# Designs tried in a protein design chat: VH-VL binders against b7kms5. Part 14

Target 1, 80 residues: b7kms5
Amino acid sequence: DTFETVRNTIRIESEVDESLRQLCHEERITKETWLEAAYLYLCEKPEELAQVIQLAQERLSQRKAIADYKRAKTMQERFL

## First folded at step 1 (VH-VL)

Design nd10 (framework fv_nepuvibart)
Fold by ESMFold2-Fast, scan of step 1:
Structure nd10 (fold): chain C 80 residues (1-80), chain A 123 residues (1-123), chain B 107 residues (1-107)
Amino acid sequence: as target 1 above (80 residues)
Amino acid sequence: QVQLVESGGGLVKPGGSLRLSCAASGFIFSDYYMSWIRQAPGKGLEWVSYISGRGSTIYYADSVKGRFTISRDNAKSSLYLQMNSLRAEDTAVYYCARHEYDFLTGSRAFDIWGQGTLVTVSS
Amino acid sequence: DIQMTQSPSSLSASVGDRVTITCQASQDISKYLNWYQQKPGKAPKLLIYDASYLETGVPSRFSGSGSGTDFTFTISGLQPEDIATYYCQQYHNLPITFGGGTKVEIK
């Protein structure tokens, strides 16, 4: 089936979620359909897709840096 | 609580067939890419195949392509590997493994592994 | 296919030592590399993901670093329970490939 779906659990930054929620509300679409449309659109535009991947990699690195910082601070509090 | 349990391994003759099963519990099975990874006795790890959450995307290692078929039954939270035209070099412990997958950020690592099931191909 | 070369193939060290193993990719894989620990008769266990991040529940004496083609995995203060074979694995390109493994023994 062309519209067989799968359920995914996604965690995104609260500020981004708030902005996306507002966009979806104003445009009368869902987060699911926006994500599908954005991906399909970018797959047709290799240059734009590359830019998005770069931004995604930067954001992922930032998330990991924050996680590392929090983990290190927990260790510091235990041993200092 | 998250668990993978393999079954179906055994002794089979060259040219024979065998079907492996992997029972998943403790997570939403359909949300995850799943892989089969094997290890020959005393040797290293070799990735065999993967399947996406809904089964639409499948990839095989060249060594098994055309002989093995990966499949899943999400209603039963089960993963399968149909192995045909088995060769002596297919002798290995076969592991079922879950891809750590965040739909937004992509696949990262094999975070959960089963205990493995031994397949011996011998006359 | 991306070839993953691990060095050394085996090593012996004393309890409390700092152990370093390396993994070299035949082409740039960015940070898309994981490290696993496999104890005899057991399934592999994820220790480090995306080159440098420690999996939840894994002791802090394990660490990873590197990017591109050269990666290192370190055990700071080797413990008896660390006797195992360690594998690197890339997921930048299909097929997914593993290093040949490094057997760590206590002398």
Scores: ipSAE 0.000, ipTM 0.613, lowest interface PAE 14.8, mean pLDDT 85

Design nd2 (framework fv_nepuvibart)
Fold by ESMFold2-Fast, scan of step 1:
Parts: sequence; structure tokens; C-alpha cells
Structure nd2 (fold): chain C 80 residues (1-80), chain A 124 residues (1-124), chain B 107 residues (1-107)
Amino acid sequence: as target 1 above (80 residues)
Amino acid sequence: QVQLVESGGGLVKPGGSLRLSCAASGFIFSDYYMSWIRQAPGKGLEWVSYISGRGSTIYYADSVKGRFTISRDNAKSSLYLQMNSLRAEDTAVYYCAREIWSGYYTGLDAFDIWGQGTLVTVSS
Amino acid sequence: DIQMTQSPSSLSASVGDRVTITCQASQDISKYLNWYQQKPGKAPKLLIYDASYLETGVPSRFSGSGSGTDFTFTISGLQPEDIATYYCQQYHNLPITFGGGTKVEIK
């Protein structure tokens, strides 16, 4: 049996990846099925979903700030 | 180029010790789980140990538990295997291998890059 | 430990043949299985991951299928450079375990 699936590329923090991989190994599941189950579960819990979205926004903001800093520093070092 | 190069193998007597090294190049070493996998002459593959990218998660095959220690130095892009209390049955070519937990494919857990191997012979 | 049984242990076939080797797990491993090729004197090379996905750069004549306990690996149109020993490997349970290997030779 096979499901119709879509391949996507995601990059996550190494610490989170390591923790998730350990969970998947212990529970005998994959990152794909964990992600699917987590999303489907949260879609049934609007208040919890809102909290997760807030955390995601905070994490995105932090990554953007770090990326912007690194880019600006590189340009400055090149005297641009 | 992505490459792994093992060194440190040799002849040792039962009860002796050896330290294997694996030098990684061409990728961000700290992003990857790394394994040691061995193969006795003329035999199949046997997984020995793995270590997470940050070194916080380590697992050993029962046959080597308590005798072997896996470690890594991310600043030097190097993986190590300290082998103590060696036995004749530890005689094998030892490969270091990069274990992929995919950035492109979720649910993947495979060894995508292998070193050339280093021979360890334990005999009297 | 999960035992991986490969069959046959060896086979000889002609160039252009379709060759199939099988791998059976002692318990359900879903699709957590990879296939490797090891040419004489060299390190193994990943060919198939997650039971059926072809690794990048690997020729399309190689394919994998199966789930649960029964898996197959096929070479369609065997080429001289395919002489090698092929191994299956499960990652459903620790320790990670490999099949005993199937040696493929050309007649």
C-alpha cells in the first residue's frame, strides 16, 4: 500500500531535529507522520493552535534578526 | 567534495586498545549523526555505534558496550572510536559513515556517505 | 534484535537480465529499510532509502519495493558494473541491523 504524498524541503534547528529524531526512534514513527499527526491534532484545538502559531512567529522573528545581522556584517566588512 | 577518511587501524593483541579517527570534509560536520560500522573479512556489515551531531545522544551495539567509546570533535570535523579490551571477534574493517536525517526527505535514516575503512586485526 | 534475512545469498545472471533479491524482517518494520551496493574492496554505497526511493545519482535500473516484513530489490537490465554484494538495512529498531548480503555475479 502507498499514500499519495508531496516531497518538501524543511530546515530545522539541529537541537530540535535531534530531539525529534530521538522521539521518532523511541516511538517507531517518522518525522512525516509526526508532523501530520501534530498538525491534524492542533487543527482540532483552536486555542492550542493559536499558541503554537505564536511560538512559530517568535522563532521566525529570532531567525530573521540573526540572518539580518549576519548579512549586514558581511556587507560592512566588504565596505559596501 | 564530501569525504570521510578513517585512520588508526592496525594489529593489536587480545586485551589491547586502539583509537580510530575519521576526518570529515566538504560538509558541516556538526549537522550530522555519525556511525561506526564494521565488516569482518569476507563477512557482512555490523553496525557498532552512533553519536548525534551535538554529541549528546550515543548508542552502542551490545557486542561492544562497555569496551568501545564513540566521541567527536566538531571543531576539528573528526569522529573517534576508542576501542578497549579488544577480542579476536573485533577483527574487521571499520567504516565511519554519515547518517542522514533528511533535510529533503522526512523519515529518512540511512548512511549516505562512507569512508574507505581502516583494518583492525586482533590476534596473538 | 530484528533479524534481516536476504535471499538468495548469491546469484549469477547475464548482462541485460532482470535480477531480484529479497529481504525479510523478523517483525514489521513498515518502510524503514535501505539498500546498499558494495563493490569488491570498496565501501558500501546507498542506492535505495525508505524501501522504494532512489538515491540521487543512482541509475534508474535499480528499484525497491515492499513494506512490513517483505521487501524486494530489483536490477532491471543488469550491467557489468553491477557486480557487487547488495545489503538491506532496517532502522525501525535499535540496534540497526543488516541483511547477510546477496552476491551478484555475471555469467
Scores: ipSAE 0.006, ipTM 0.650, lowest interface PAE 10.4, mean pLDDT 85

Design nd3 (framework fv_nepuvibart)
Fold by ESMFold2-Fast, scan of step 1:
Structure nd3 (fold): chain C 80 residues (1-80), chain A 123 residues (1-123), chain B 107 residues (1-107)
Amino acid sequence: as target 1 above (80 residues)
Amino acid sequence: QVQLVESGGGLVKPGGSLRLSCAASGFIFSDYYMSWIRQAPGKGLEWVSYISGRGSTIYYADSVKGRFTISRDNAKSSLYLQMNSLRAEDTAVYYCARGFRYDSSGPWYFDLWGQGTLVTVSS
Amino acid sequence: DIQMTQSPSSLSASVGDRVTITCQASQDISKYLNWYQQKPGKAPKLLIYDASYLETGVPSRFSGSGSGTDFTFTISGLQPEDIATYYCQQYHNLPITFGGGTKVEIK
């Protein structure tokens, strides 16, 4: 084929992955092509892209908070 | 020393082309969104374009869309602005500015600016 | 586009005065507003981010407040080195937009 591709390994929330997998199965597409299409579509809609980036920043902030909490709990358990 | 240095400005006729460069040093260039911001003589600031750390996310102000192309070369720690079909209204000092870091959730602000390079579009 | 209206366009004040600049957004931008200082012939410098937070190394006489559509920037005890043009900038929506600037001079 004419396309050069790269392999990416990503970790996403199980609930989101499950929902996306169901959508892809029902529509007979792959997660890879959905991601490409979604990104390309949003690149042509700057205001929507900005909203998606805000949501992504919020989700990243939540992940950091959870990771920090888990780390602190592990250290506490070791010292108690 | 953390620094941005612009170059490539000059005098060009309407309809002409010019390419600006911005050399970054003292920080991990690929971690940051970069912007071009311009200022016409005696006027205020106008945001022109941004590009993400990897170069995959790009946005342009409507006034330059279709005429200007932002790009970067992370191996050279350099940012570029290719300006085509230049108009008198594009006359300005062009600043390279460091924006959002790819892994931060903090506010979007421009904490590091270059000295600027003057682009004059005149017959 | 979100229009940022800055007032006044210019002001003259004496050393030691309290100077206030306002910025109005054409729509709600929450707290997503920054303030910059630009001295003649130089690039702008970030002073305040996220409406009210002082950038590292910036003197405490500079402050910001506000949310939504109305924002205020204050210099408490104007110093000679504060003579500059000040700009607000929103980052709630693309494109990023700046206010028209306020030129601060000594009378």
Scores: ipSAE 0.000, ipTM 0.600, lowest interface PAE 19.6, mean pLDDT 85

Design nd4 (framework fv_nepuvibart)
Fold by ESMFold2-Fast, scan of step 1:
Structure nd4 (fold): chain C 80 residues (1-80), chain A 123 residues (1-123), chain B 107 residues (1-107)
Amino acid sequence: as target 1 above (80 residues)
Amino acid sequence: QVQLVESGGGLVKPGGSLRLSCAASGFIFSDYYMSWIRQAPGKGLEWVSYISGRGSTIYYADSVKGRFTISRDNAKSSLYLQMNSLRAEDTAVYYCARDLYFGELSRYGMDVWGQGTLVTVSS
Amino acid sequence: DIQMTQSPSSLSASVGDRVTITCQASQDISKYLNWYQQKPGKAPKLLIYDASYLETGVPSRFSGSGSGTDFTFTISGLQPEDIATYYCQQYHNLPITFGGGTKVEIK
């Protein structure tokens, strides 16, 4: 009985990170344990899990659109 | 795990056409710009074209503009290069490569390459 | 187009040597430069991005430096498996352009 862990590096929006940091500080937990708990809880709640997945898909779509726009703008400016 | 596999190369006469394919696996294909790079026998690397993750942003080297068309099918995790009006000067090994990642806007580099497919244009 | 001039075109060195190759851009490209390694019959491999950052999984003996128009790539302690042609590549401006390559051989 010991847990085997993996190390992950993730990049999230600054505002979301600040909010999560505040929550973790107030509740005396870590971002790692919050992520584990949130995922495990959602796996027991199919309707809520579906809502979270939808939000994740929307956020991913937004990030792709912004990245494509910034790439196009940068290349246009560099071409000049 | 992350890999790109090209196919479709071969011998073709001047003025002919070929369609190259690049099959991607091990990553979320739609998150990346994809590039085609070529290398003539005994020569250096020459960038040919790129396409954004959604396919909305496309650019071609002047040497191929109007003759080559880059496209992608994200559902099939595949990249394509339609080559028309081929010339002897197009003879090269063609590589597909993974380019800019949507989540890292400042980083640029072709970090994953296919093995290449040889295109020979001769009479 | 931005012309990338790479030197030397070839060099011979001994195992354990420090190898240095340079790349000069015809105009200011800031730090938007990558370095690739290509072994005979193989596809290129990205070694350095943004002039000085080491790609994941690449041995620490490889390094890059420079900005603007003058860039340097160094192999500290050349190994037999480092025999290859090395290319610089700019991504500051379209079209993307590569240097002519530097062939590194063992004496």
Scores: ipSAE 0.000, ipTM 0.603, lowest interface PAE 19.9, mean pLDDT 85

Design nd5 (framework fv_nepuvibart)
Fold by ESMFold2-Fast, scan of step 1:
Structure nd5 (fold): chain C 80 residues (1-80), chain A 121 residues (1-121), chain B 107 residues (1-107)
Amino acid sequence: as target 1 above (80 residues)
Amino acid sequence: QVQLVESGGGLVKPGGSLRLSCAASGFIFSDYYMSWIRQAPGKGLEWVSYISGRGSTIYYADSVKGRFTISRDNAKSSLYLQMNSLRAEDTAVYYCARVPWYSGSFDLDYWGQGTLVTVSS
Amino acid sequence: DIQMTQSPSSLSASVGDRVTITCQASQDISKYLNWYQQKPGKAPKLLIYDASYLETGVPSRFSGSGSGTDFTFTISGLQPEDIATYYCQQYHNLPITFGGGTKVEIK
């Protein structure tokens, strides 16, 4: 029988994506199976999972800060 | 040898219904998302709908929501599009296309030949 | 919905020329853009996926580049069999949207 899959469209940092694609090519795996394997592996390693979540939270905060800065700059330029 | 063959197109009056079929061969049909894309005569491409491998995830373009229903029969390697309440603006060649999710993108890597649907009085 | 603006709508070039087509997204789509070729009377064919990667079996004279909102598709050394309409397509957000197409003709 077949696995049920969901097609996700996600946006990641360009340099990270390019590095991941190279890794997947060299190891003969797909980005999808790497993501699934990484998540499943980390779910069984609570301390490592916590570290990954921390990094994810930090990266998200940085992206939000950059987005907020760009919005503020655009608004300021409109009113100058 | 991947093949997709559409059928079921034809001439229908406004308000009428048609059911399109897409017969797949040469790959494990149930492992792939499938999509319908249409093209009005002399116009560009417009995405219509997609369905996941087991049919649990379905999306429609706003222009067809509530009127069209996408479905699949994996035992028969077939994709369907039930079209109700047809309008003149639904006149188009309808293509089925395969989406390999393992690519990490929404690639329409193989397309059928298309089937023409004409809605006119 | 993400609008894809494709330029030019049509062009005529000679065999051997370098042909460039552009596609602009109404918002940042990263590299989530594909390019298709549609020959007269035929179904579209995927040429380039994820902005810059050549699909298997596609000649190397076709290439793509860009990220964010600005994308370019190039044919280096146009051949007679390249007469077609070319479409970009984004998949960053639903609904999936296509550019208006660029008709490429040979003089």
Scores: ipSAE 0.000, ipTM 0.617, lowest interface PAE 16.6, mean pLDDT 85

Design nd6 (framework fv_nepuvibart)
Fold by ESMFold2-Fast, scan of step 1:
Structure nd6 (fold): chain C 80 residues (1-80), chain A 122 residues (1-122), chain B 107 residues (1-107)
Amino acid sequence: as target 1 above (80 residues)
Amino acid sequence: QVQLVESGGGLVKPGGSLRLSCAASGFIFSDYYMSWIRQAPGKGLEWVSYISGRGSTIYYADSVKGRFTISRDNAKSSLYLQMNSLRAEDTAVYYCARSYLRDFGSGWFDPWGQGTLVTVSS
Amino acid sequence: DIQMTQSPSSLSASVGDRVTITCQASQDISKYLNWYQQKPGKAPKLLIYDASYLETGVPSRFSGSGSGTDFTFTISGLQPEDIATYYCQQYHNLPITFGGGTKVEIK
């Protein structure tokens, strides 16, 4: 290929993925190009970027807490 | 290059033990859940166990619970499966695989190692 | 445990044919299903993840669809190199479970 690219594996919440997929379909773009464009745009908008980073930190903390709790509980129920 | 290489398979008698190893390279090993998946000769795939990146979360399939122990050494980028009280039904090629089960990881397996054959017979 | 039932267990087709494999979950698994290809003597290879997303580098003739309990995997123009066994796999609930596999052979 002509472009230098890297492979990234990204998992997002089902609800968000479905919404993003619909947006991409309607606008005739791909999730990859939407992600690139969104990041580049936000890098030019420091106040908006800061808000996105805050939301991302909040979502990450919540997901880790819930996932750790759920998996530990499942292991305890099945393993013991 | 992202690569997984299994070793430690062989022929053992029922009731015996084996320890499988999986050497990882090309990625930050401690950031990923790791799994063991097996395949009996001519049969389908069966997930055996997983372990989180830090080793704090572990799960086993009911068929191996109490007999197999999964562990990892992040300093050596190595995954292990200690198999005790082996049965004929444990005869299979054992694959290690990188898993995207971290947090809300995608739950798929990529890459897979080449596999190591464990034969349990008398 | 969530049981994954694949149909058919085997099929024979000609080069250029459309091949369809189905996978049925015993419970709703949303879109948390992956498809793998395994050639004889080799480790499985991820083709499709999360029901419909094509892994990078995988030919576009492979596709997946479905959600809930019913899933379909399609090869739109079978090539000789596609002769393999294909497996579905769910990760909605533990334990992780695979379908029984579908062996695709050339006529």
Scores: ipSAE 0.000, ipTM 0.598, lowest interface PAE 17.0, mean pLDDT 84

Design nd7 (framework fv_nepuvibart)
Fold by ESMFold2-Fast, scan of step 1:
Structure nd7 (fold): chain C 80 residues (1-80), chain A 123 residues (1-123), chain B 107 residues (1-107)
Amino acid sequence: as target 1 above (80 residues)
Amino acid sequence: QVQLVESGGGLVKPGGSLRLSCAASGFIFSDYYMSWIRQAPGKGLEWVSYISGRGSTIYYADSVKGRFTISRDNAKSSLYLQMNSLRAEDTAVYYCARDSIAVAGFWDYFDYWGQGTLVTVSS
Amino acid sequence: DIQMTQSPSSLSASVGDRVTITCQASQDISKYLNWYQQKPGKAPKLLIYDASYLETGVPSRFSGSGSGTDFTFTISGLQPEDIATYYCQQYHNLPITFGGGTKVEIK
């Protein structure tokens, strides 16, 4: 029996990607298996899962703020 | 599942008006910039306008400035394009598009598009 | 406005071929360029963003490269389902502008 997989490309902060890549290299695992293991582990830990979701919501909010700022700046430059 | 559904297209005479609507579902509508992008029959893509999540930041292509008005109703998860003083050159399929919410940023990557609605300006 | 020039306007290739499309910006746009695929009668689909990043769910045979004014989009091992028109799009400056498109057909 083989596991069926899906192939995804995700965009993450370069600093986070570099740190994760280094961890995977040192531990001899792949980004894919680390992501699977992390998610499965957190599904068994409701309190930790809630904290991770909160962090994800905070990071998403920050990205929205940065996006709005940069778009406003682009429009400002075009007007000026 | 993200869905964008346009409506309001049709046949109109030069100088006439039409109002396009885009119904959004499957995401938090107010978190996203939204754009209208058009395509004349057999031609390429032309960006028309965008509006910020709160509706306070709006930009128009020069070809439509002063004639078209973009707006949104976040309570209804709907985007609109009021088109006045229509010209033959405005004949196109009009697409509603969402700017991407990617992990590293939210730039003008149109990651979801509606099916489009055809606007024909003919006398 | 930033003008985006795509070449070629159309091309014909065989299944399994490597297809290359280019896009030139009239001024430096750094890496602020995306690539879309549009099949007849359908809305465009985002394939590549920020010049070289593959969108989630898009097959790895699609790739992009370039920076500044010269950009390349490649299909490695053309498949029948890849028959479409491909567009580049810049978002460095407003207004947002698209290339004229490249129609990819099978011989």
Scores: ipSAE 0.000, ipTM 0.606, lowest interface PAE 15.5, mean pLDDT 85

Design nd8 (framework fv_nepuvibart)
Fold by ESMFold2-Fast, scan of step 1:
Structure nd8 (fold): chain C 80 residues (1-80), chain A 123 residues (1-123), chain B 107 residues (1-107)
Amino acid sequence: as target 1 above (80 residues)
Amino acid sequence: QVQLVESGGGLVKPGGSLRLSCAASGFIFSDYYMSWIRQAPGKGLEWVSYISGRGSTIYYADSVKGRFTISRDNAKSSLYLQMNSLRAEDTAVYYCAREYRLGSSSWFYMDVWGQGTLVTVSS
Amino acid sequence: DIQMTQSPSSLSASVGDRVTITCQASQDISKYLNWYQQKPGKAPKLLIYDASYLETGVPSRFSGSGSGTDFTFTISGLQPEDIATYYCQQYHNLPITFGGGTKVEIK
């Protein structure tokens, strides 16, 4: 009945989190089971997995760009 | 009927030791993470420790690290808290609570609580 | 550690009133927040989990909302049995932290 699990927390965009919460509530599943199922499904679909990885890389790049912009703005306030 | 019953509280002198027990009934104990939460007289709630269903994952609040040990015996449906090197500031009602259900890593809430057991650390 | 600042620390209201309690996190916790009710001399009881979901068996007059750093808990139509201290609790990061509590009294 028991199987081993790990506890972790992740920070994701609020709009994505709300959409996922709504889906999980409607379908009567948990975020953990959705995450596990999604990953396992994608592992069987190499082409789709590659597309998801590309999207993840794009989202990471966008977050970095926003962070860089905020940093530059702060430096402008200090010097100019 | 789902319930948790704590025992083992009492009066102990500073530097002493005490072992708390929590007896679970009405559910599959091994499926749940279990926590200890304490409340000093007239004060708010403070999380102390948790333990995973299999006992493989354990975490402690900094205030009790190195002094308290959480453990469980799934065959007996029991949770324990061994408290060593007790201090006056450890005086509190100690609650055991069921949390973090199987298959629910995104949810961390205590849906069932025991009645609490009072621990008083005083000379 | 994530600090949970709860306000007000106490309030007095009349039966039938709408009561609102707020909870602020020191950093973004998404919706990883629960609300508990503790009646005098009793153990806490879960009312709301994951910011806005009502626990089974909890009256619909209780509700929660918010995300990020700002959260609210509302009692629509306060009843005498609602006299209690209410606590918010975050589970975004360890250690798990609680708000200081809000004591709700009847005038």
Scores: ipSAE 0.000, ipTM 0.611, lowest interface PAE 16.7, mean pLDDT 85

Design nd9 (framework fv_nepuvibart)
Fold by ESMFold2-Fast, scan of step 1:
Structure nd9 (fold): chain C 80 residues (1-80), chain A 122 residues (1-122), chain B 107 residues (1-107)
Amino acid sequence: as target 1 above (80 residues)
Amino acid sequence: QVQLVESGGGLVKPGGSLRLSCAASGFIFSDYYMSWIRQAPGKGLEWVSYISGRGSTIYYADSVKGRFTISRDNAKSSLYLQMNSLRAEDTAVYYCARTLDWYGGDIPFDYWGQGTLVTVSS
Amino acid sequence: DIQMTQSPSSLSASVGDRVTITCQASQDISKYLNWYQQKPGKAPKLLIYDASYLETGVPSRFSGSGSGTDFTFTISGLQPEDIATYYCQQYHNLPITFGGGTKVEIK
């Protein structure tokens, strides 16, 4: 039988990827199956899910702030 | 407990054929790429062929293309190597080895079988 | 094909010595290199994966380093049970290729 999957391109921080890769090797699992299991597990635990979402929102906010700063700096240098 | 057990080796004349088998146990066989790796007496390791978990991706070393065929039977947890038109330089111990899919941990050849000897001689 | 040049072909050292083996790839393989130990009459055993990560259950005296084309494998305090042939292996490109092996003997 065909197992239907979707291909995603996800960009994460290098140190996080390295840590996850080492965990996956030690446990003999793949990044895909870890991600699926983690999401499914958290969906059964509303308090933990809320905490993970808060961390994700904070990380997203930090990345946006850095991107905005870099754009402003580039425009300033270009138009000075 | 992960085990890989090869069988089917023996003495064969040049131009002859032989079929090797590798019986796997202790893991989900279809999740792994499977390889055949050989070692001539007193020499180093040479990768021969691999097959993906589903059987859809297959690759051969140039030295065996057109003569060897790799296949698998996931229902039996077995890997095969059909060897035709054998040459003296094919004399080697043949190992089967597993590889976790290249994604997630990059684990090629974490477990190997004990090997089976193929001798091609007149 | 990517050629893996392994050096030395053989060495003899004393118990407690630091032993170093090198592998050079004919082209950039990033960190896609593993190290294996093969004891006489046995199948190879994975020691190091992705150039520098120690496989579970492998003693900490074994280590690996390098990236690109130059890689090093080290045994920091050679033990009698380390008598074996050691192989590097790349998996950046097909075909998968191995180094020629380094036979380690104790004096």
Scores: ipSAE 0.000, ipTM 0.628, lowest interface PAE 13.5, mean pLDDT 86

Design ne1 (framework fv_nepuvibart)
Fold by ESMFold2-Fast, scan of step 1:
Structure ne1 (fold): chain C 80 residues (1-80), chain A 122 residues (1-122), chain B 107 residues (1-107)
Amino acid sequence: as target 1 above (80 residues)
Amino acid sequence: QVQLVESGGGLVKPGGSLRLSCAASGFTFSNYYMSWIRQAPGKGLEWVSYISTSGDYTYYADSVKGRFTISRDNAKSSLYLQMNSLRAEDTAVYYCARDLFGDYEGWYFDLWGQGTLVTVSS
Amino acid sequence: DIQMTQSPSSLSASVGDRVTITCQASQDIDNYLNWYQQKPGKAPKLLIYDASTLETGVPSRFSGSGSGTDFTFTISGLQPEDIATYYCQQFYNLPRTFGGGTKVEIK
């Protein structure tokens, strides 16, 4: 009855992680089983999967823009 | 190297207020849920409250709900417990604890402070 | 709230003895149970989490077992430094609740 598993390290935004941990505690599940279930569920729902992928792309673009802005601000503060 | 240090305990009269502090060092405080747990003299442990990493989610035991407020300052690596309308029944040693809430490896209190004594008496 | 009942409330044993403490939950909590050790005047210390997983740095003479509503904590070969009060704690549901504690003393 033992599944073969792999251990991954994932970095996510603090606010999202906090909300997910709260959900996992309330429902008595783990982050890994939630991730597995969410992915499997979405794989059978192409329209919903497409929306999730779009959100992921938007979040990735926002993270890059924020990182670029912070880098520029740091340069201004250090080399004024 | 990792530690929690409580302060702010003392003697207070019924109906009074007291603010407890907990200073964290040796780890990234902002990555952890934090809890307050108390122990009345000669009695067992009673969980009081938790606070999420950002402070956006809190939960309180019914015995303290509406009277106690948990808060945190991640920039200062500090946890607080504001205690109002204190009663004799609140007399206890108060511990702050690191809360591995919803973590990959479990949900438990893996690091505790030394405790600070709060005595509520007339 | 989930009630945790520990037995016995206290016990006296000799160095080298096998000590067993039990903990019963008022409802099924799967394996969502931790065990803590508290020495006089000190803060509690985590010994076991998820019913049976030994915390890093904790001696192998400590062990835990059980699932559902019935749990057991064992010290194999009691040592003088093991005199303490031991607490079980459930984290299946809020609020988190502790057992009443078991005081372990040396004869």
Scores: ipSAE 0.008, ipTM 0.678, lowest interface PAE 9.6, mean pLDDT 88

